# VH-VL binders against Holliday junction branch migration complex subunit RuvA (ruvA): the designs that were tried, part 7

Target 1, 202 residues: Holliday junction branch migration complex subunit RuvA (ruvA), of Salinibacter ruber (q2s5c8)
Amino acid sequence: MIDYVSGTLVDKTTDSALVDVNGLGYRVHVPTSTYKRLPDTDEEVTLHTYHYLREDDESLYGFATKAERTVFETMTGVSRVGPKLALSALSAMTPTELRDHVMEGDKSRLTQISGVGTKTADRLIVELRDRLADLDVLEDTSPLSGGSDARAEARADALEALTELGLSKADAERSIRQVLRDNAGIQSADELVRRALKADQE

## First folded at step 21 (VH-VL)

Design t52 (from t33 with heavy chain H57K)
Fold by ESMFold2, fold request of step 22:
Structure t52 (fold): chain C 202 residues (1-202), chain A 125 residues (1-125), chain B 107 residues (1-107)
Amino acid sequence: as target 1 above (202 residues)
Amino acid sequence: QVQLQESGPGLVRPSQTLSLTCTVSGYSISSDYYWSWVRQPPGRGLEWIGYIYYRGKTTYNPSLKSRVTMLRDTSKNQFSLRLSSVTAADTAVYYCARDDYYYTGGDYWDAFDIWGQGSLVTVSS
Amino acid sequence: DIQMTQSPSSLSASVGDRVTITCRASQSISSWLNWYQQKPGKAPKLLIYAASSLQSGVPSRFSGSGSGTDFTFTISSLQPEDIATYYCQQHYDYPLTFGQGTKVEIK
């Protein structure tokens, strides 16, 4: 039961993320909507995950929001719906849109999902209508990056330290901005201060 | 072993209703799958008529939907085809078939895996 | 309706020959393409599902390939027991439709 993966984003493709967790590389399959929210490589990331297990298939799926994961789990829990179909659905539409189209019986919209013809669209409606009716599909807006709050704290601490070392507030902010433009993943105030002081001396 | 067997009259008069029953042995038709009818005019290709999903929903070929009804009798483990207002064009071998599914490449895929022997129904005056 | 067009309508080949049948869908069906074998007086028998996956118990000389609109069925080395009519069939859109069939005969 793996509920999340948090670590350094080593590599990404349009449908996967490779996350390093202290030397273990997890390949996490993601919908396009989650791919678009991934940070740059070498930055920290946290994905809500679902560990899909079948006798002849094992994969880890990851999502930017808990709503997406819940929809994925709901979809793959019903007959004849596989994980690639569920990812395609979440790549094509939001959890709210998917629920609404299923509840309305809107085959025309469901067939816009890649690989979904009218037979599969009918099956999605029949199998999912009751399962999605009461589902909370509001998006979780939490940051994907596991270091987002840490970066904010490091920047505040670095600003304080640089002003204590004699830089004006404006100069300190400018130097920190320059360092982060070149090294967006820094989460240490000490490293920010060290690099900002070198940049100020140029 | 799951087996399907068609039964019903081999001769039907024009304008009457063609009625066939598929008896399923070795599996409950309410447990899973789509349960289908397919026909084949003599010397010709195959035409899908429709099916009943195990949850009960029916879906029919639009070209036939105004004339076709499919029902289940779960106590006898049977599903049936009624085709009204038949003409000579409805002369065919009628098959019942199970619409099964297979997992490969992260998805499920459907196909007709078990067929009955077929029953020839002739529409003639 | 998605029309399935097979080519050729019939063919005659020697035992051991490679036989190729093509099937074209009038619109994309992804990989929702099945192949069936039908011998005279018998029901169709599923050979290949999902365009390229071999049904259990089907000899490995049978194979399929393709996606989208263009699909190919191959018998790598024709055997006497392979005399039959072969049908492609799409399982993507209602109505489910079959190709017109390809009759395979031995010379």
Scores: ipSAE 0.804, ipTM 0.923, lowest interface PAE 0.7, mean pLDDT 88
Fold by OpenDDE, fold request of step 22:
Structure t52 (fold): chain C 202 residues (1-202), chain A 125 residues (1-125), chain B 107 residues (1-107)
Amino acid sequence: as target 1 above (202 residues)
Amino acid sequence: QVQLQESGPGLVRPSQTLSLTCTVSGYSISSDYYWSWVRQPPGRGLEWIGYIYYRGKTTYNPSLKSRVTMLRDTSKNQFSLRLSSVTAADTAVYYCARDDYYYTGGDYWDAFDIWGQGSLVTVSS
Amino acid sequence: DIQMTQSPSSLSASVGDRVTITCRASQSISSWLNWYQQKPGKAPKLLIYAASSLQSGVPSRFSGSGSGTDFTFTISSLQPEDIATYYCQQHYDYPLTFGQGTKVEIK
């Protein structure tokens, strides 16, 4: 299925990311942990995704790390654990913390997850203890952004330059975004400005 | 169609052990769900006693925990309730019920969706 | 224990009337609330799960709303066959608990 989404971050909310991939916008549900790691809008981003498919529900879930996705998949693979609960868990704690609390049977920690009472905590422990124990290292420090500091700087400079040339900030951002969609590898402010101006004339 | 049926003595003497069995038909109790016991004293409300998970783990109401034992016989597709040291306060209609779950809004939600007919157990000398 | 408090304890209404029952939890239970109907001499019947979801086969005149601590059960148009005691029930924490019930009668 859809295992990752790479493109330009168009919009973000506390629980979702909108990523433009060559003209297609994917809205991806994300845990708070991933939200916090999202780049600024118009920046490049890569999310590890899980395409949740049911008869009455189709949604895309995205994560900053493979570990988070793995835990999400593991959680949603057990009885009576839905994707929302899994996201809530990953929002409340790291994969490692979740594993540890489950392994230790620490209901007090698990009930800190939004919507999780003692019954659900108990169920999580029963259903996930063995499954989480079998997982490899759950630490992942991979960057979420597919961009570079150089690109970010170039964008900032280009934005400033375009606004100085009389474009509104919104128009400048739109133009830069368009340019980067067409040429994701541009890391020069001058090149961004040049192409943005050209695009605006067409 | 899944059906639950309580069985056991309708009369128990004080200080003795109340024993009931719930026979489940149409579904294996080892496949899924929480298999629950709920009681209702005459003219009163409902009290959750506890349940046994399909994986075998039991959970009891703390108010009854010291006196309650729930077992299952997967070969007979039955689960049972034992309540020791009964008093008149334990007189009630005892129900076995299936704790099922439903998906909505990205979550699963639990509820007692199938009940037995109930079995009146009277504690009397 | 989570205490579930229903209001009112009893009510009498006419056929066709809108009936509303409230249930308050002593602490937040998210949407882990169910509503049951119990007729005399019968086992409870699930009507609403997850606070607002109608159980399959249940008439549409029954509905539920709310989240957190305050919940409402509604019969939009009371029918003679609706004479029963209604219970809210939380599935959030152990022990699972029921409200004290609301007896609904017809005038």
Scores: ipSAE 0.909, ipTM 0.963, lowest interface PAE 0.5, mean pLDDT 93
Fold by OpenDDE, last read:
Structure t52 (fold): chain C 202 residues (1-202), chain A 125 residues (1-125), chain B 107 residues (1-107)
Amino acid sequence: as target 1 above (202 residues)
Amino acid sequence: QVQLQESGPGLVRPSQTLSLTCTVSGYSISSDYYWSWVRQPPGRGLEWIGYIYYRGKTTYNPSLKSRVTMLRDTSKNQFSLRLSSVTAADTAVYYCARDDYYYTGGDYWDAFDIWGQGSLVTVSS
Amino acid sequence: DIQMTQSPSSLSASVGDRVTITCRASQSISSWLNWYQQKPGKAPKLLIYAASSLQSGVPSRFSGSGSGTDFTFTISSLQPEDIATYYCQQHYDYPLTFGQGTKVEIK
C-alpha cells in the first residue's frame, strides 16, 4: 500500500495536492486542515497517504499528520462511512476533537460536519466510539515540508536576485518554477538564478 | 434474495397495543442495516415510525416515541413493532423495510430498498 | 422536523410526455433524498437514491436531480405502467420524513 508520498508539490487545490515523484504525478485528496499546511508549489512535500481501494473506486488520500491518516483509516473502516465523509470530518475538526465529540455523543458538534445530519451523527457515534477510544496518539506536529529551510531560503534569494536583475516578480517566479520542475533537487540560489536566466533565454 | 414479511392481527381495539412482526428471509438482521417500520393511513402519505439497528440500538420517531417499542429476535430473524394506546388515528398499512446503503461519489447513501407487502391494522371497537 | 413539500399533488399526462415533480425540503439535506414509486395496493419501490442515482433495475426514463433544498424527479417518457404515486423522502435527520406524494395518471 502507498503509505506516503514524497516529492515536489506541482499543484494544489482546496481539496487536493499534485505531487511529482521522480516524474510520476500523484493526485492526492486532502482535507482542509492539510491543505492549509501545504507548502508553496515547487516545494518539497511529504504526505501521509491512504490508498483507498474498492472495486469501483481507487483514490489516494493524503494527510499532514499520521494521526489524521489513522483517523481517516479508522473512519472508512466502519459501515456506511465513505472517504468523502471522513475527509469532511477531518476538515471540520481535529482528530482529537472528533474523538472527543464521538466519545461524548455530541451530535450537535458532529452535525457541523458538512453533509452530516442526525442520522449520520448517530451512526458515527455508534460505530466509531470504541474504535477511536483505542487510538493512542492523535497529535502530530511534524512538518509537511521535507525541504530544508535551506531550499526555501535559496528560492527566496533567487527570487530577489532575479528581480534585481530586472525581471518582474511574476516572471522570476515563473522561471524559478520551471527550473525546479526540471531539477527538483536544486538547493542553491546561485544555481536557481543561473538556470532561470538560461531558461528565459531559450 | 432478501424478503420481508409483516404478520400480526389486523384488528386492534382502542387503548390496546398494536403488535406486528417482520420476518426477514435471506439475510441476518444482526449482520447489517437499519430495520425499519413505516406506516400509511388509508389514502394518506407515509410516516416513518423507527429503526432497530443491526447492532441493536433503536431510534423512534419523536411523535410516537412514548408509545413505540421495537424489539428483535435474532434466533428467529425477526423484528417487531409494538404501539401502545392505539386510537383510530393509528389505523394504517404498516410496512417493514430494510434501510440499505449505496456507495456513490465517495459517500454512502441510505434508502429503503426492500419492503414488505404491508399489513393493514384497523383500530376499531 | 424536516418538511418535504412536493409539487404538484397530482398530474395527468399522455403516454410519451415528460413528467416533472419537484420536492422542497424545509432545510438543507445535502443529497440525502430518495424517490419512491407506489402503485395502488403495493409497497413503495425505490427508484432514485442520493438525489440522482438510479436504483438497479429501474428504467433509465426515471431520473433525479438537485441538492440542498430543491430537488426534481423526472420521467422522460411517461409509460402506462408508470401510473402511481411518487414520494420524495429525506434521510438526513430524524425523524425521516416523506413528501405528501404526487399522483400521476394517464390521460
Scores: ipSAE 0.909, ipTM 0.963, lowest interface PAE 0.5, mean pLDDT 93
Fold by ESMFold2, look of step 21:
Structure t52 (fold): chain C 202 residues (1-202), chain A 125 residues (1-125), chain B 107 residues (1-107)
Amino acid sequence: as target 1 above (202 residues)
Amino acid sequence: QVQLQESGPGLVRPSQTLSLTCTVSGYSISSDYYWSWVRQPPGRGLEWIGYIYYRGKTTYNPSLKSRVTMLRDTSKNQFSLRLSSVTAADTAVYYCARDDYYYTGGDYWDAFDIWGQGSLVTVSS
Amino acid sequence: DIQMTQSPSSLSASVGDRVTITCRASQSISSWLNWYQQKPGKAPKLLIYAASSLQSGVPSRFSGSGSGTDFTFTISSLQPEDIATYYCQQHYDYPLTFGQGTKVEIK
C-alpha cells in the first residue's frame, strides 16, 4: 500500500531513515546497502518502500532500488523468513549476489549473513530458488551500477542551474521534487532543468 | 489438536534395521513444518537424528547419516525412520517431534513444540 | 558441531527458591536457543524459545535470557511440579544439539 516515501531526510542511522513528508515523520527501516546511498540530512530522499503488516508488527521498510525491495518482498513472502532476516541478507550482499548464492546452493556464503546458521541457509535455498529465477531478468535490465550516482549528480547540477536561472532555492527544490516524482528515472541534469522550469509555471 | 504417535517394534536384534513410524493427526505433514526424529539413550541426553521438511528435503545428523533414511507417506499422514545395522548403542527412547516456528522481534524462531510420547527400542541379542 | 554445556548437572532446592541454570554454546548461536522440561517418563516439553520467549501455557515463573554464547534459565519460585530435567537446545546449525541436561530436585 505504501510504495514510496519522498521527503526531507531528517535523520539517519545505519539501519533507519527518518523522512519528513509534509510534517509527518516516517521511520523507515533500511538495509546497510540503502543507508550507504542516503544523502546528507536536510536533503531530499525517495525510498522504495514495503509496508510490512501482521497482527503484532507494523513497520515500513525502505530501499534505494526496486531490485532490493523485490528481494525483500520475495523473502518475506515465504515461510519462516521475517523482515529482519531479509534486511540482514540485503545488508550482506546485493540482490544479484543473493540470487546467485541461492541458485548455486552456496551455504557457506549464506551463513555469513548475520544470524543465519546452516539450518536457515538451507531453508533459504529450498524456499527461494524458484522464487528468485525471474529476478535474473529484472536485474539484467537494470542500469549500470553508476546510474544512481548519475541521478544524484543530475539533481545537484539541476538545483544549481535552476538557482542560477533565477528560481529561489525553495522553488527549485519543489520543482525538482515534482519532476522526479513523475519521472524517477531521469539521469540528465539538462532534462531535469528543462522539465523543472515547465513545472515551475504553477 | 495436532498429535504425534510413534509406533514400531520395541525389540530389534543387532545388525537388523530399526524401523519406526510417526502417525500425525490433526494436521497434514505436507502442509508445513519440519518433521523430526530425536532419540534419548537410557539415562542420557537427547540427540537429534534428522528431519524431513514439508517440501520433502531430508537432513540427517552427520553422525548417523550413513545408516539413516527418512521417508513420508502422505496418504497415511506418516513419516518414518529407518536406522540400519543397529548395535546396543542404538538402544534409546525414540521421539518424533514437530519443528514449529514463532514470530518475535521481527524474525521467526524455530523450536520442537509437539512431541510424541516416545517409543523405547531395545537392541539386544 | 556446536556443543551445548549446561551447569550445573544437578541441583536440589527448596520450594520457593530461585533456580538458575546456565547454558553455554561453543560458538555464537545468536538467540537460537530453546529450553525444554522433561519430567520422569515423559517427552520433553517446550518452555522457552528464542532464548527468552515464553511458550503459550507455560507459567510465568519460568524465564530465559542471553544471546550469543551465554544463556540463563530461571525458575523464580520453585514448585513441587517443577521436578524435572531441563535441557537447552540450539536451533542454529546442523546438527541440532542439546545440552546434557540439568536435573532439578526438591529437598
Scores: ipSAE 0.795, ipTM 0.919, lowest interface PAE 0.8, mean pLDDT 88

Design t52 (from t33 with heavy chain H57K)
Fold by ESMFold2, fold request of step 22:
Structure t52 (fold): chain C 202 residues (1-202), chain A 125 residues (1-125), chain B 107 residues (1-107)
Amino acid sequence: as target 1 above (202 residues)
Amino acid sequence: QVQLQESGPGLVRPSQTLSLTCTVSGYSISSDYYWSWVRQPPGRGLEWIGYIYYRGKTTYNPSLKSRVTMLRDTSKNQFSLRLSSVTAADTAVYYCARDDYYYTGGDYWDAFDIWGQGSLVTVSS
Amino acid sequence: DIQMTQSPSSLSASVGDRVTITCRASQSISSWLNWYQQKPGKAPKLLIYAASSLQSGVPSRFSGSGSGTDFTFTISSLQPEDIATYYCQQHYDYPLTFGQGTKVEIK
């Protein structure tokens, strides 16, 4: 499996990059978000890659960030979601935006993805909600490594508060996840705690 | 191979409920696909009624949504259509159909690939 | 709702003739367009999916093209067994909708 490609950028188009790695040229398909981050030709580039294999299709897909690759892999791992759809999604929105729209069931935003009608949007919601929630839970429990945002801080504070109130760490995480799945916009630790306590009682 | 077969009464009185069952052989309806109903009034075109996704979610044509219910019985490998408050306008051949998918050009595409033989339901006094 | 408009509503042609049917969607459906053949008294049969992809077992004289709103279905050399009504159908937006049908007869 090719996990990354690092070399000289020989050529780029709006949806691909040709990377020379010591005489081997890799054509890597990329979303628009990654295209916009590519350097000038003849400069060095590193792309996180996913090798997509089928009986009738073999292609290498590449991303500027691991988050994009993770979302791509998650999407294409679901039945009826192909790599072109996954690239279109990542071209239209960030990994965070995509997750949020799926969790919220926002068909209107999902149909803004090129080639996505209401049937496909509905399928993305049905198939990806649990898959992206699992990733979201993992991300939400990781320590903040280099910056902060109000959501991560509020979640960390809420988890600490709930455990101080007697919930197990697992129960607190589950309750917070449930609240955020139903109310993704909450950025107040106090509001998270209040709703999580109600959810735990139910 | 997968086969779909409609069954149910051929005559229904106005204001009553039309009920049809599609029996699927050769494949479990809870394993994959959308399982759909489509109808065709005599001498007229086709109208999608709705479907049940293999994961259980139902989706109905908005024009019929207030009167339609679809259910499945996975133990009998059947899915059913109920249409309430019928009128003569509901007289049609009713088809069940599998909503399948195909990979081409880097994407998946949906189509109704397997149809039942159709069941005529007449709504008449 | 996405309206699918077929043209013509009916046609007559001789064996061996090229037959062309058009289908127009009221808004873009990308390539989410299927074509079905329905012979009298029988269920529809899928011929073409994804606007241009031929279903397995369908003769190569059938073809489709188009994307967006304008689609074309062609029988390159009409055969006696091709007498049927042909429907386009969009699989893009709910409700899924069909064209009104094009009845093809041999004169």
Scores: ipSAE 0.797, ipTM 0.920, lowest interface PAE 0.8, mean pLDDT 88
Fold by ESMFold2, last read:
Structure t52 (fold): chain C 202 residues (1-202), chain A 125 residues (1-125), chain B 107 residues (1-107)
Amino acid sequence: as target 1 above (202 residues)
Amino acid sequence: QVQLQESGPGLVRPSQTLSLTCTVSGYSISSDYYWSWVRQPPGRGLEWIGYIYYRGKTTYNPSLKSRVTMLRDTSKNQFSLRLSSVTAADTAVYYCARDDYYYTGGDYWDAFDIWGQGSLVTVSS
Amino acid sequence: DIQMTQSPSSLSASVGDRVTITCRASQSISSWLNWYQQKPGKAPKLLIYAASSLQSGVPSRFSGSGSGTDFTFTISSLQPEDIATYYCQQHYDYPLTFGQGTKVEIK
């Protein structure tokens, strides 16, 4: 899986970025929110990516934050949600706003996403409520003491590592959540993975 | 492969409850899709009544919501329509239909792809 | 409710003629428009989904176009077996709604 691309921004459009990584040019599809955060051309950029391979065309999607990528992956992993809809959602609202609207069952806000009518909004609520609730708990367990991005990054990295080791995403999230209930201050992905594997077994 | 067939009484008296069953062959109604009812009064157009999502949630046309109940019996692979307090205006051919989806242009799009043959229900004394 | 207005309500045409039916939604439905064919005494049959995508097994003489509020269905060369009523249907907002139909006859 291509997890990120980091290199020189060669070109950008309102929905894509061309990133040169030591002679390899990656065209990355991005939501409007990520487009607005892109630097000027010829500057360095790092995008968190998702490699979409479900159709004849192969596409790489990119995001300014890991939270955006996680939401994109979560959305495209549920029934009847494609990458264009997921990009439209992230162009219309932040990951936090999307989570809140889905958890509240707020169809009126979800229908503000381009191309989303009440049927699609209803499906997003039904399909995503359970999945976003688990993500929200993982994202919200940061300490009130002003927890750092390092803790958030360690959680994200640990989740990726556990799924690469064969746990389902749900199982990996559950194991990490269990570890963090007792050890909220962990800032090492390696330590999270080690403890999550122990908790998963016993 | 997948077939839908409506069954139920063809004559219902006013104020009674209209009850129809759709039997699905070749696919489990709890595996995917929306499972829908659509009706067509004689000589008139089509009206969506509602559907059951495979996950179990029901959604009804607001104009009928107070009188409509849909249920499913997964052991018989059937889903049913109950419409209470019927009047002559409820006389129609009732179809069950599968709400399927198609991927094109980076998105999924829904449509009614498989229909039953229809069952005429007449509301009369 | 999103009202779907079809035009015309009926038409007669000769074999080989190009037939055009329009469908207008009372508000934007993006491309969430389907077209169905219903022959007398039969259930509707899906012809076109997503405004312009042809259902598998449907002859290429059928086509659709449009997005937003204005949609067009075309039979490029009318055949005798195309005698039917054609319905547009939006799959965007609850309640899902159909146009009132366009009856197509051969002269």
Scores: ipSAE 0.789, ipTM 0.920, lowest interface PAE 0.7, mean pLDDT 88
Fold by ESMFold2, last read:
Structure t52 (fold): chain C 202 residues (1-202), chain A 125 residues (1-125), chain B 107 residues (1-107)
Amino acid sequence: as target 1 above (202 residues)
Amino acid sequence: QVQLQESGPGLVRPSQTLSLTCTVSGYSISSDYYWSWVRQPPGRGLEWIGYIYYRGKTTYNPSLKSRVTMLRDTSKNQFSLRLSSVTAADTAVYYCARDDYYYTGGDYWDAFDIWGQGSLVTVSS
Amino acid sequence: DIQMTQSPSSLSASVGDRVTITCRASQSISSWLNWYQQKPGKAPKLLIYAASSLQSGVPSRFSGSGSGTDFTFTISSLQPEDIATYYCQQHYDYPLTFGQGTKVEIK
């Protein structure tokens, strides 16, 4: 997984950045919000990245903030949501706005996303409501929930382990989210993997 | 191999309720997809009636919404259509269909890929 | 409701002819446009999804193009087995809607 690229900005368009990292040119697809924060060409840039991989597609996506990358990963981790749709959502609204509209079931705001009709807006609400609520839980680092950092680490480790065992990333993420919804206190990657494998059989 | 088969009465009297069942073989209707009903009056075009998403949410054509109920029975792997207060205008071949999806160009796209053979329902005195 | 206007309503052509059918949406539907073939007495069969992508197992003589409101379906060389009615269908907004169909016959 490529977590970031840092180097010289060689070229930019409204939807991409070409970053030279010591002689390797990485083409990184970006939402409009990240494009607007890019420096001038020939200046240094760092982008948080997500390596999208499936049998018939491989692309690198980049974001100015970790929050944007997390939302992108969450969106592309659900059925029937592709990376272009996720980029369009982040180009149209902030991570917070997207979460709020999904939680409220606001179809009229979601159809403002390019390429999103009422059928797709309805599906985004159905598929993302629980996943974005889980994101709120993962972002809570209050002292009384002193295991939040351990939970995030266990989730990351479990995701890696499940993909090593042959699950697709989407299936692994779905299984982990379901287990955590039912068992929010799990802080062990091993335990999370064991339960996620059973949940994958739905 | 996934197959869809419509069943139900072929004749319904006006003002009664039309009831059809789609039996799905080779795939669980609660695992994925939208499961849909589409009708075609004799010699005419196709009209979408509604569907059930695999998570359970139903969506109906607004023109029929007040008269339509769709349900599923996951133990029999079936989904059903009820259309109340029928008239002669409801005479049609009724199809059940799977609403599938395809990845191309960085996005997913939906289409009806598997259809039943259709069931003619006649509404007559 | 998005109206799908299909032209022509019918056509007659010889084996080997190039056949073109157009479909116009009353509002932009991006590329959420499918094409179906329906032979007499049979259920519709998906040929093209996403405006231009050929369904698996469909002969390469079938193709589609367009985006937004204007779409085109083409049979590059008409065959006897292509006698059917062809429908465009938008999958963008509720209610999902079909064109009225184009009947294709061999003359």
Scores: ipSAE 0.796, ipTM 0.919, lowest interface PAE 0.7, mean pLDDT 88
Fold by OpenDDE, fold request of step 22:
Formats: C-alpha cells, structure tokens, sequence
Structure t52 (fold): chain C 202 residues (1-202), chain A 125 residues (1-125), chain B 107 residues (1-107)
C-alpha cells in the first residue's frame, strides 16, 4: 500500500527514520544497512517502504533499495517470520548474502542474525529457499542520495544567497525548510531563494 | 478443538523397537506447526525427542538421532515415533505435542501448547 | 546443547505467598523461553511463552520475565491448585531442552 516515503529527514535513530512529508511525520523502521545510508537531518530522503499491517501491529518499514524491501516482504510472507527478524536479517547481511546462505543451507551464517538459533535458521532455509531463488533482482540499484547531492547543493547555495541578502542563517534555514515542505520537488537554488523571499514578505 | 492422543504398546523388550502413534484431531498435520515427541522417565524431567515439520522435514535430538525415526500419515492425520534398540533407560511416558507459534514484539515465538495425555512405555524382559 | 538450570529444585510456600523460580541458560537464547506447569499424572501445560507472554486462559497471577540467559517465573499469590512441577524450556537451538524442574508444594 505505502510503497515509498519521500520527504525531509527530520530525525534518525539506529533503527528508525522520521520523514516529514508535507507536514505529516512518518516513523519508519529501518535496518542498519539503511540507517548507514541515510542522509543528514533536514535533507531530502526517499525510502522504499513496506506497510506491515496486522490485527495487533501496524508499522512502516523502510529500505534504501527495492531489493531489501522485496526480501523483507518475502521473509515476512512466510510462516513464523516477523518483521523484527526480517530487519535483523537485513541488518546482518545483504539480500544477496541472505539468499546465498539460505540456498546453501548455511546455518552457521544464518545464526549470526540476532535472535536466530538453529531452529529458526533451519526454518528460514526450508521456508525461503524457493522464494528467494525466484527473486529476479537482489542487487543494490537505487541509491538513497541520488537527488540528494543536487538538492544539498541547491540548499547550500540558497542558504548562502539568503544570508547575503540580509537574512540570518537561522531564518534562512527556516525559510528554506518551509519552502521545501511546501514544494518537495524544488532542486534549484534560485527557485528556493525566490520562494523563500516571497514567503517572508507574506 | 485440536486434540492429540498417543497410542501403542506399553511394554517393549530390550533391543526391540518402540513404536508409538499420535492421532491428531481438529487440525491437519500438513497445514502448519511442528509435530513433536517429548518423553519423561518416571520421576525425571522432560526430554525432547524430535519433530516433523508440517512440510515433512524431520529433526531429531542428536542424542537419539541414530535410533529415532519419525513418520507421518497424512491420510490418517497421524505421526509416529520409532525408537530402535531400546534399553531400560528408554522407559518413560511419551508425549506427542504441537509446536505452535505466537506473535509478540514483532516476532513469532514457538511453544508446545497442546499435548497428548502421554503413554507409558516400559522396557522390560 | 543448551543447558537449562532452574532454581530452586523444590520449594514449599503458604497460600497467598509470592513464589519465584529462576531459570538460567548456558548461552543466550534471546526470549525463546517457555514456562510449563505439570501436575502429577498429567501432561505439561504451557503458561508463559516468549519469556514474558501469558498464554491465553492462564491466570494473571503467573508471570515471566528476562531475556538472554537469565529468566524468572513468578506466582504472585500461590493457590492450592498451583501445586505442580514447573519447567522452563528453550526453543532457540537444537536440541530443544528443558530445565530440571521445580517442585512447588503448599505448607
């Protein structure tokens, strides 16, 4: 249902990201691999997400790559595999590594996943072998920061321009943030500056 | 309601094979769960023997692996235990049990939630 | 094999008393710990799963806590019907193993 979240990274922890999307904050659970790839706070971010919906549990999970999301979905789709286990797996190893270990029946590697003993490892092998083998793409094809450099540069340039125009750094940052909240697609410094100045006049 | 019931001879001679059957009612053994055997010598604790996964894979206690065989008959909704070369040490109440799972804290956790009444098997000449 | 060690092996308490049983695993088992009650001549009954989750239909006076290697089982107010042997059990590694049991009696 919710396949991606795109907006401003407001906060991050080792296992979660808070993304502002037009005034709505989404807390997204992320594996360590995704956490390490998150941009800095106040930067734009796009996460591939899986909306985990159960009777007694509703949570949003986010990933740097589609492959990770696909593996997460595949894992949580089998018997006795919860989202926490799936996240732990993706934190411990790449989708490709996980597939390989499952295909090879390597319990020693699978038990390196936090909370996974030999019984769970055995279950993962039995339940996921065919499902993971059928996956077409497990490589990392989507960087989180693809648009981030241009946006970051545009933001930096806009900040400099606004401060040169007499705004305080704090006010300039606030204005830029507001503009980006209202228009997440802006990628030019000139447009940011123009809109920021207009907003301050209103 | 799911019910399990053990059946088989209560007396086995040394060196012979102990054979027990667990009949499951109210649920198909091919649908889900681990179908397990656990034994308890008189006055002693519990020992896990092994189980059959609903997908057919068996796993045994390494201490008994060389002597244990578990089978299932899906048409009868039964699973069985064979223990070969028995000695007096194999005298015990034998239980069949369902290994179910529960969701909490973002994970699934396993436990033996349904047990048979148990069947005493005595190894004696 | 993962060894499960319970303490004490036996205890006697009065009706209404708080009873505490400990279980130690020889290695970390996360929360893959269950508690069972076994009355004489009966099969074990699941009371607690995932170290601290109360099984459906089990009285609230029973509880469990802990993670990793050290676990605790508690009866907040011992009742006459609670006379039984209690077992901890790990579901983490093969072989699945049980503690030696704790016999609970009423004074």
Amino acid sequence: as target 1 above (202 residues)
Amino acid sequence: QVQLQESGPGLVRPSQTLSLTCTVSGYSISSDYYWSWVRQPPGRGLEWIGYIYYRGKTTYNPSLKSRVTMLRDTSKNQFSLRLSSVTAADTAVYYCARDDYYYTGGDYWDAFDIWGQGSLVTVSS
Amino acid sequence: DIQMTQSPSSLSASVGDRVTITCRASQSISSWLNWYQQKPGKAPKLLIYAASSLQSGVPSRFSGSGSGTDFTFTISSLQPEDIATYYCQQHYDYPLTFGQGTKVEIK
Scores: ipSAE 0.909, ipTM 0.963, lowest interface PAE 0.5, mean pLDDT 93

